# Designs tried in a protein design chat: VH-VL binders against Protein RESPONSE TO ABA AND SALT 1 (RAS1). Part 17

Target 1, 230 residues: Protein RESPONSE TO ABA AND SALT 1 (RAS1), of Arabidopsis thaliana (Mouse-ear cress) (o04515)
Amino acid sequence: MPNTSSSQSFTIFVDGWLIRHRYFVEQLMCASSLDETNRISLEEQQSLVAQFLSHCLQYYQEKFASVSLAGDNVFTFFCPPWFNSYAKLILWVGDFKPSLVFKLTEVSVADLTRHQKDRISSLKSETRRKEREVMRDFALVQQSVADPPVMLAARRVGAVGMVDGEETDLEEAMEVLKAGMAAAMNNADQLRCSTVGKVVEILTPPQAIKVLRTIGQLHLRLRDRDQERA
Below, E stands for the ipSAE of ESMFold2; O stands for the ipSAE of OpenDDE; V2 stands for 0.75 times the mean of E and O plus 0.25 times the DockQ between their complexes.

## First folded at step 5 (VH-VL; framework fv_ramucirumab)

Design c55 (from a4 with heavy chain G111A M112F V114I)
Fold by ESMFold2-Fast, scan of step 5:
Structure c55 (fold): chain C 230 residues (1-230), chain A 125 residues (1-125), chain B 107 residues (1-107)
Amino acid sequence: as target 1 above (230 residues)
Amino acid sequence: EVQLVQSGGGLVKPGGSLRLSCAASGFTFSSYSMNWVRQAPGKGLEWVSYISTSSSYIYYADSVKGRFTISRDNAKNSLYLQMNSLRAEDTAVYYCAREGIAVAGTKYYYAFDIWGQGTMVTVSS
Amino acid sequence: DIQMTQSPSSVSASIGDRVTITCRASQGISTWLGWYQQKPGKAPKLLIYAASSLESGVPSRFSGSGSGTYFTLTISSLQAEDFAVYFCQQGNRFPWTFGGGTKVDIK
């Protein structure tokens, strides 16, 4: 087998994950397009919802393993090369913004009850608060670039004549920064997963299938090849 | 019921081999990273090996590297630990453990939230 | 590797007593710390994650605190079922490492 870095291992995983993802999205599209007479059973609907959520969780767990355990490509996940050019302009901490899920729910489901609308409204407020907390924590990580070891290195034009220990201090500061970046991204990914899961808990299985189809399609759209010139 | 059920332990002579199995039920096995953790008689816990959801990332403790092989079969909801060139110091109760996601505030943490019952591996003449 | 130093190694206490166990990490681990309870002949059970968050189903007499390198597990009113060994574990950096354990004896 050719030499494979941690980044290449994740890319290989994603290639297989996307094939399975397209299959799940197709299943969700079929299930959501069936008329009342041809709807699949409630048990089959619940199974499909659970399988798709587990499929999405697998992506974030492998991403965690690649970034947090391997540690050598965390910066690339904030501006990933596997996302198309347009997706990169609208990313929030490397992927979709959690509160976008509520807009996707509104456009996907027209038959929400008053009780469901109230629960979604409360969840939306909580999610927006948590988004602000993620950004606050991320800002603290960004402040760490002003820590003495990093700033000392920045003061040396061409890094000529570094004293014993200065390079080690910078390397340690960079590892702290990488860990902080990984933590911020992991927090954002957890909020994405928990928001989708909580929305699904509020919805009926047919409603959940429609929402998950839309979310799945968004995932594919973020990874479509750039089509700037048709 | 979320559960991990282990098998495959036993008594083996130094230099011998054993294969441990861990069967998962009650959750989507393919969505979770899995670990093996061991405990020598009367001693503390020692992490042995890790495998990610798709087997893309596999790690071992230095003490077992080159001798043990972790693997999983997601279609069978099963985790395995192939143990070769066993030494007296490998004598321990071996646990399989799920690396679950726990949420606190806006942060999520990975913790060993589900454990197998353990299986004894004894290496002696 | 991150070394986890746990103290005391053992403690004897009466029912209703407050028990405190300490865990120190050799380097900063933020709040990536869990506490586990292991009863004789049983597998470990997760009690606390994220240094201070109580796992579902765990009695409220258990609490955790700390951040960085210094962590504490407290049992506010010891019960007979709390006879066990307690372990801390860091989940911040690979490889995963555990503290040496604290045996809580009830007298």
Scores: ipSAE 0.006, ipTM 0.546, lowest interface PAE 9.2, mean pLDDT 82

Design c56
Fold by ESMFold2-Fast, scan of step 5:
Structure c56 (fold): chain C 230 residues (1-230), chain A 123 residues (1-123), chain B 107 residues (1-107)
Amino acid sequence: as target 1 above (230 residues)
Amino acid sequence: EVQLVQSGGGLVKPGGSLRLSCAASGFTFSSYSMNWVRQAPGKGLEWVSYISTSSSYIYYADSVKGRFTISRDNAKNSLYLQMNSLRAEDTAVYYCAREGIAVGSYYYGMDVWGQGTMVTVSS
Amino acid sequence: DIQMTQSPSSVSASIGDRVTITCRASQGISTWLGWYQQKPGKAPKLLIYAASSLESGVPSRFSGSGSGTYFTLTISSLQAEDFAVYFCQQGNRFPWTFGGGTKVDIK
């Protein structure tokens, strides 16, 4: 049974998840620095890739449970306190934009075959189409803020008179808004996971390790709180 | 191959306890939320309990709340259901089931199921 | 709790028949609905997720439709291996709830 608020439970989860995340990133860095003669076995490479993908999926599954199933404050997840201030400026629906994965692939892998490039190009087009669908759905959710009951919530209660029926309508409108935002975020997170997974399927294990290392490193930099030294 | 293998069922008297186990293999257990679902002889399916990937979110059917405890050990790839204060109406085949990871969907459902474990509560 | 009402409770059909099973939710569940097939002595098998999406490995003769409170599972041309019990399940809110099941028997 849960004993803390869903957002506090997620924060506690993230603290432990980040320790494991740092470990996986270090393993990926080590594996990606080896030349062909010093590579770990193909089986070990495939295992590391699978483990890291599963580690990332755990994050989004736990986030889904917090946002959609536990009735948590979805607004918090659009501007998460576990990201540094600069990261918040580049977020897309609370996290990285899925098509960023293609840029990270390009900077990480220099030896893509023509067949791989063609598959990635096709996937990139599909991913951008799905990003537009997420944003279209999100725009509809944002427009719900213009509804009279929601607008009443923006005013201080007691500054404008409110009767019992108006308060009930406001509560219903807020629940619709929260549900819509949760749906948009869930769809965005599913697209993030599927895009990374599909890119990895196109790549060889050594190439996948390089891409996942770059993704993992970026994620850590977005959560780095020691920016005053840099 | 992706599979869930169950154990721990049996015959128990009313008021007794049993612990069911579900062992996962062929997939990364720690990445999936898990369910327990039961089916009384000749009856339909009844959802019993849910546990998220890190055990942060746990839900129970009202009929078992306070008596059953769901838990998981990700290091051992195992899911458990501790059943206390068992009643005759708890007699059923108990299934563990994995929540599928949705790809382009708001709901995936339970895509991998254990073979089932019979629990009989009788005097 | 969200009540899932499934109909019919049983249907007798012949190979090649079109079979339709319906499921009604007591409140709106959007597309948070799955369909399962269960054969005697076996665990359930997921057929359809998100109300209308076909699970990998499931034959194309199975299809799902609907949103909100009314849903259907259709088998376009019944085969010998399709004689089973079918259940709908909502995943919109806890507790998860199943329909009562529809037994598809041979005529």
Scores: ipSAE 0.000, ipTM 0.529, lowest interface PAE 11.2, mean pLDDT 83

Design c57 (at its last look DockQ between E and O 0.05; V2 from the best seeds 0.00; counts 0 for: pae O 2.7 > 2, placed apart)
Fold by OpenDDE, look of step 6:
Structure c57 (fold): chain C 230 residues (1-230), chain A 127 residues (1-127), chain B 107 residues (1-107)
Amino acid sequence: as target 1 above (230 residues)
Amino acid sequence: EVQLVQSGGGLVKPGGSLRLSCAASGFTFSSYSMNWVRQAPGKGLEWVSYISTSSSYIYYADSVKGRFTISRDNAKNSLYLQMNSLRAEDTAVYYCAREGIAVTLSGTKYYYGMDVWGQGTMVTVSS
Amino acid sequence: DIQMTQSPSSVSASIGDRVTITCRASQGISTWLGWYQQKPGKAPKLLIYAASSLESGVPSRFSGSGSGTYFTLTISSLQAEDFAVYFCQQGNRFPWTFGGGTKVDIK
């Protein structure tokens, strides 16, 4: 099988994933509707929540696999071709900011208990702290682009007389950079997943469905290329 | 209950072939990447192969590249390891293992590691 | 490949003792490290993931620490059921690699 670039493989995966995602979002929409005719049991609600979370987790599992396969594809996730222009504006370390989930929760759930609010507040603080840590690490990686090995290599790129071995140095430097970026992204993805999971744990199944619906819909909007025409 | 149940293995001559199977239950198999890990008698653990949820990404240890093939059937909740051109050095207990991510209503784990293991299958390559 | 050097290879301890096992990576692996316990004739069991996170159902006497290239598994008070072989594993880059293992024996 032709070694399709890891990037191509992931794109193919995403296409299939989005089909399933749309289906889940529709289910979540139905489940969140107040229509008496669409009453689903608590067990069904729980099942739907679990299935959707698993679906989301699959995305990040594949993403991790892609990043770990080859360092050269990591850059793709910082400018994903599957994201529209609007999505690119809100990108944080390769995807949405983890703390965004709290805003989405706020707008999706009107009947949070005091206890839930307190727990969410605590979680929010923790999440923000972790976001800062991820950002610090990522910033260090970004700054490393200015390191002498990278800069020297960059200056020599295009020069007719690259000495034997200089290409190797550049490649090595780039690998270090890619590795750093991948690590930061992995940490961010973990935080994303963890945050969503923890929020859902605080919520009742009906509340969780509302939040997950909103998250799901947002993901669709971010990937909808037709919105670029609007 | 979350579990992996293995089958296959046995005694085979050098140059022979075996197929291992791992059946998953109690979780959404298609959401989890899977691994094979082996352990030679009295030795440590050696990672053998990895396969992503959609099979888009597959990795092998250098020791088995070109000889072993990992595959999965998500519809059957099954993981496979086709082992060809077996060598004496391949003698080991083989484990299937799930990457350590889980989604439940009561708890969610988002991490990478092998949190669920099969019971192991012995493969003996001997003349 | 990332080499994982685990030490010691074996340790003899008594019930109630504090046991510390170390794992060193040949390169930085962030916190992508797991610790496993294996009893004779059994499959490995995950104890710690992400270097310091305790797996569900694992007793609190187990703890993990470290980042980058140096990691530690600690059993604060060794119990009879803790006599086993322990392995570290890096999950930062393929191929996955394990430490050589540490056998914890009864003194």
Scores: ipSAE 0.121, ipTM 0.690, lowest interface PAE 2.7, mean pLDDT 87
Fold by ESMFold2, look of step 6:
Structure c57 (fold): chain C 230 residues (1-230), chain A 127 residues (1-127), chain B 107 residues (1-107)
Amino acid sequence: as target 1 above (230 residues)
Amino acid sequence: EVQLVQSGGGLVKPGGSLRLSCAASGFTFSSYSMNWVRQAPGKGLEWVSYISTSSSYIYYADSVKGRFTISRDNAKNSLYLQMNSLRAEDTAVYYCAREGIAVTLSGTKYYYGMDVWGQGTMVTVSS
Amino acid sequence: DIQMTQSPSSVSASIGDRVTITCRASQGISTWLGWYQQKPGKAPKLLIYAASSLESGVPSRFSGSGSGTYFTLTISSLQAEDFAVYFCQQGNRFPWTFGGGTKVDIK
């Protein structure tokens, strides 16, 4: 028998995940600070990149499972308790905007070649188009639920005077909205993961370590609790 | 061969101090977070302290906060526990333990426990 | 702090028996749980991590299950070398906490 909502279960997972996330951020900071003579081998750099990406993928895999089971709790994933107050004000579809990675790359890497810059510019344009598509698809779901005006005529609080079929229609409309919200979240997360992956593919391992360090540090800042004294 | 070798225990009077050492070999010490865990005679295990790979994250059990200090020297592959203001209830065998963590590409696996332990060092606090 | 409660505190069993040890957390801990074996005069040894994953070199007669607040360690066919005390430990939130232990006596 279930004792915990899907969003509460995910919050609990994130607490443990963040402890391990700090480990990876420390490893990325160490790897990015070594000079040429002391730098870890190319093989070790590639392994660290792959391990960090796999660690991040686990987060989104657990989120996907939790969102799929959310039902009514899907709304909580759009204003999630596992982010701090500042982070909640800047979220896009419940998490960071995929195209943010391009600004983080610009800040983190000073030695991009012309070919890398061109590839990143093309990817940035593609990513922004896909961001708009996610928002359009979600807006269409919202519109399809809002079109039935007959449900607006029903007084909702304590309503017992509805005809037999109207209660079922309201439940169906809510299920369509919840499914659309879950789909939007999943599409957004897929875009987040694929965009980071494609940026890493364009970069050299030393460049990727710098970008992933910055991304990892941002994830910590988005999840730091506000200073509160009980 | 992966191992943790401990030293620095002994008998001390209440209010006294001791420093425990834990020397690592056979693995990249700087890649692992470390713990201290203690066990009073005839009792269970009690976690004492944790230190991250670069010492940026340090946590203590409430029973030792303000009295014990965990530290590490990655160049010497060594972990330390400075114990001040010792009390009778601090009497225990003290273990250093490596925090296991590894993620594989074929599936996500986390070592969520302490996978390598030292042999233990006895600390006795008695008048 | 997350309290970990083990049951039973001790058990006597014969060689070949199936032994089950339970561990309850006072709060949800997802699957961030480890099981340890400690023989007299020795350091603890990790058996199970992530609630159900078997540590390398541990015999397959050991298994773990559970998530959330209720967890079990099972020894499918008890052997003479399994005489020990067993501890659960949560790694979801600091401070790490251990269960009180279960002593398994053979015979």
Scores: ipSAE 0.557, ipTM 0.801, lowest interface PAE 2.1, mean pLDDT 85
Fold by ESMFold2-Fast, scan of step 5:
Structure c57 (fold): chain C 230 residues (1-230), chain A 127 residues (1-127), chain B 107 residues (1-107)
Amino acid sequence: as target 1 above (230 residues)
Amino acid sequence: EVQLVQSGGGLVKPGGSLRLSCAASGFTFSSYSMNWVRQAPGKGLEWVSYISTSSSYIYYADSVKGRFTISRDNAKNSLYLQMNSLRAEDTAVYYCAREGIAVTLSGTKYYYGMDVWGQGTMVTVSS
Amino acid sequence: DIQMTQSPSSVSASIGDRVTITCRASQGISTWLGWYQQKPGKAPKLLIYAASSLESGVPSRFSGSGSGTYFTLTISSLQAEDFAVYFCQQGNRFPWTFGGGTKVDIK
């Protein structure tokens, strides 16, 4: 059996995950319709919300494991082939930008209370601050590639050959870069999960279902290899 | 009692048609994806078709694509398989099966599998 | 299509024996695999889902393991009611495919 890369293993996992994702999106759409006619209980809505959040968390837990084992192909997670060309233009650190969740909440829910609006505003400010923190940390990782070992190797591009030991220095610098990229991705994914979770905590179950339906539908629309309808 | 009760099988000549029915009771039918699986006499299991909860996603095995049509009526708690242009190799016991799909809230794992099956319906295609 | 290959095709065993059945996928399927038991004249019964999770009501002597392309179903101490045919099934991508089955017969 050929050796399978970590990014390829993740893509394989996602094929199965997307089939179950379609199930949950259908259930969220059905629940939203049933709520409009008062045919779904609050407890059923809470259960569906909790299951959908757990479904999304499983995606990011599997991605975390795959990114941590990515080695030479960690870059694939920053320029993922499983998103269509439109999605690639709006990606932030390989996936959706956490603050997009607030815009999706705004377009999905019309009946937010003042208390909810205040809590969302506060969370939005905190999320944007954390987004800047992730980008700053990632910039430091990029700067590390300009360190002496890599610069020395670059200065030797036109030279006759490499001196013993220079290869080891470059390999060490590359391992630091890979680890830093993996950490940046994992920090971004943690922010994505926590932002969605915190928004859901602010909303009522019917409001949460509307937001999660919109998020779920967006995920399906942005997948390049999506096999939605037969 | 959670159960699936099947009907509609029989003997048919090659080129003929049959419609299989599967009636669900004891659970919320509209919350489950459904499958048809067949088994030729003395052989193994072969997946035939899948339909999602709202009929938005439908899939067929290549061997039946273009000849068989899966459908469901959530108001009547029923699943159907319309079989056209039947061939001798379609001879089998046909099972309907519901698909359990859930995510555990602790440990974040899937529950996935065909956990409830109908009793089976014999379809014989011969001259 | 993803081909599922089971081995052995049949095994003769005695009550109390440990029985191991293997299932290989022609390509990676992560943990999207289930195991089913079928007794003569009956519909299949789900035993294991997600490669290693035991279905409610299934005895603890049944266990599943594996990921990617190689999977095993183990019966730690075979009982009289365990004589049946066992099938693996991948749920990674359509079409769903089953292994050819393993018949567990009495010695």
Scores: ipSAE 0.793, ipTM 0.917, lowest interface PAE 0.8, mean pLDDT 87
ESMFold2 (binder alone), look of step 6: mean pLDDT 93; pTM 0.946

Design c58
Fold by ESMFold2-Fast, scan of step 5:
Structure c58 (fold): chain C 230 residues (1-230), chain A 127 residues (1-127), chain B 107 residues (1-107)
Amino acid sequence: as target 1 above (230 residues)
Amino acid sequence: EVQLVQSGGGLVKPGGSLRLSCAASGFTFSSYSMNWVRQAPGKGLEWVSYISTSSSYIYYADSVKGRFTISRDNAKNSLYLQMNSLRAEDTAVYYCAREGITVTWSGQKYTYGMDVWGQGTMVTVSS
Amino acid sequence: DIQMTQSPSSVSASIGDRVTITCRASQGISTWLGWYQQKPGKAPKLLIYAASSLESGVPSRFSGSGSGTYFTLTISSLQAEDFAVYFCQQGNRFPWTFGGGTKVDIK
């Protein structure tokens, strides 16, 4: 089954990705706990940040490929089985809500300058506006399925002798819905990545390391299907 | 300088095989998905194959399924297309092309189009 | 597969003209559309991604618009270097598919 194979392939990819993810989280924890005297160089801090962001982008690139071929299984990405039960309750379009990054930044960094706070405030407003755009576009896709022609076709599915064209209308509506869901997921993931990257750009390397450590730790906790922790 | 340099290609008889190579330089090859796109003489562009960053996802056009194999070697910054059971209709210029996301300290830039292309390699299948 | 229909197949234009090329998708593709320019004997060059975003290094006289199934590429004040073939491409679903191309030729 092509659709099932795509979802299963992503799960297999993620299992290997999580091993590398735990490694990066440990590196970020180590780097964030060092005293000023023992702090790694600015160049090393920037390299670690870049490596972790690249690692995260690899996840979303592989997810993009899987979602684009999900077909009938695109719904799996909106209620993903790879997250624990708690995580499933707080998901937004199948993954973290982009604006959560700002709360994680606040928790992780105590020494933000006024200039940084202003930039973060502006970015937060922009991010929330883009979150609303993703949800609005998705709602329009859902509404297209509820259009009168599609509703007529759906009502007649059980009827003897469906009228010519009605089955085709229903099939077209289902394809539009699946394509729209895939687009919504890809747009949401683009916003997730963009938000993290723009926050990192605002922060100093030591601050970025603290934020990325918190993000990485939270991600591991949300994927923990048993009591095991790093 | 960001570039893709292609090699391979040539004249083969129907049923023959060729292997195309595409060497990447000036960017982190392992961070980009790669495509092969072909163009028959005087015709339009036809997508042939896609490979994700880690080779976890590979897709082929129906016209080449079972005959062509895409692969990549991230340690060598290289992309390959193994073409078997070649037919006259496979005659085309073949391009490798990159797509994906760039990460910099100044932030992320997303390009979901094929923004860097190889120079093209001519493959002619005739008797 | 998503069919991409491009029109016109060719346009005869003069320097300074405004040229508009249309691309239609057989299914909704949101903004997952790129526009490419190809000159004789050369590889295609990305001009526009995400339907309306100008690629770096591309002159501002190129612009893209559209969403869903209807898209346009506009070249304001056509220059000599713009005589080429233009292709649209959808990146919404595999297989990736291209439009048939529009040749912009000198009048």
Scores: ipSAE 0.011, ipTM 0.533, lowest interface PAE 9.2, mean pLDDT 82

Design c59 (from a4 with heavy chain S31R K65E)
Fold by ESMFold2-Fast, scan of step 5:
Structure c59 (fold): chain C 230 residues (1-230), chain A 125 residues (1-125), chain B 107 residues (1-107)
Amino acid sequence: as target 1 above (230 residues)
Amino acid sequence: EVQLVQSGGGLVKPGGSLRLSCAASGFTFSRYSMNWVRQAPGKGLEWVSYISTSSSYIYYADSVEGRFTISRDNAKNSLYLQMNSLRAEDTAVYYCAREGIAVAGTKYYYGMDVWGQGTMVTVSS
Amino acid sequence: DIQMTQSPSSVSASIGDRVTITCRASQGISTWLGWYQQKPGKAPKLLIYAASSLESGVPSRFSGSGSGTYFTLTISSLQAEDFAVYFCQQGNRFPWTFGGGTKVDIK
């Protein structure tokens, strides 16, 4: 939209997404219940799991499009206004750390088989490796913008003013950093989605519902401003 | 098979009260958020109220806030609208509508896909 | 509240005509928009959800487009059963709000 920044467009999308997110969290909570009135069939459980995963995927697909168009606003996605104060303490590249999913799985499911535990352990190691890769790649971008031209330009600001060539070099360095930030965010979001999806593939539908309930509650807790008030 | 059947309604004097009912059949009622939407004679649609599947989230139009109460009984597959302190401006056909949520391929949808037949509420002296 | 402005308020058309109805939101609503058809004495029927997705059982001559603040509903070749009132509705933020409606009449 020409009159709306990419971060504003994403915030608008998220407002509607959160209303449907509250729906899914309620459904997952009910499906986790042993109550007669809230019991649903295995087919309905599988449907709910698939629908919730699609709901989460839509969030990150919309975020990907917005981040790719963010330009100067890419910084907003690393400290987003759609997260409450509690979220700021656990952000990793602007959102939850992918390996947190494994801790949420452990607290949500008590009846994992040995086979499932082994598969989760392998996935956890791979996820942590990929987390390190995201951070390493971003660190390389940060190192590139610390090149002498940028450092020299920064040291001259406020003393004798900027020289024409130095200002251009700083602008070019900032473009590289912004592109690197966008790439890091998109890689991190891809890892978030793939980690949740792969965990769900390891679990039975009842187990998946419990994990997704916990993940959904966490997302609601981190994104719903009303949660801060009491 | 999938349907919402409404009951209640009628003629009431200003300041009176009325309770509308909406009975669901042919689907798992507890899986759907519900809405009340009204339409004054010869006018457009006006959203009145929303209730989430477990009643955790409830919203009202400003015009009815504090006077109307939406509620649901999932065990009875029923939705209700308690209308108090009725005004002439509340005269309308009232519809209940379920909010369909489904995923089709890479698209997801949210819309009021199943509606009750409507019930007339007339507020007049 | 998000205001939904619908135009035209009415249109007279012949069978086979292409009819386009527009809906404007007072603020951005992404694609959180649906279109409904209402025939005299009947409850509304969902036609389009998520701005552009056709509801099951709705004829392919109906299509929706748009995002943000500007949306359109198009009937590519009007049929006798399409004479009705059409409404857009935003689902981005509570309260839900409807457009004023567009009445499609026969010439």
Scores: ipSAE 0.728, ipTM 0.883, lowest interface PAE 0.9, mean pLDDT 86

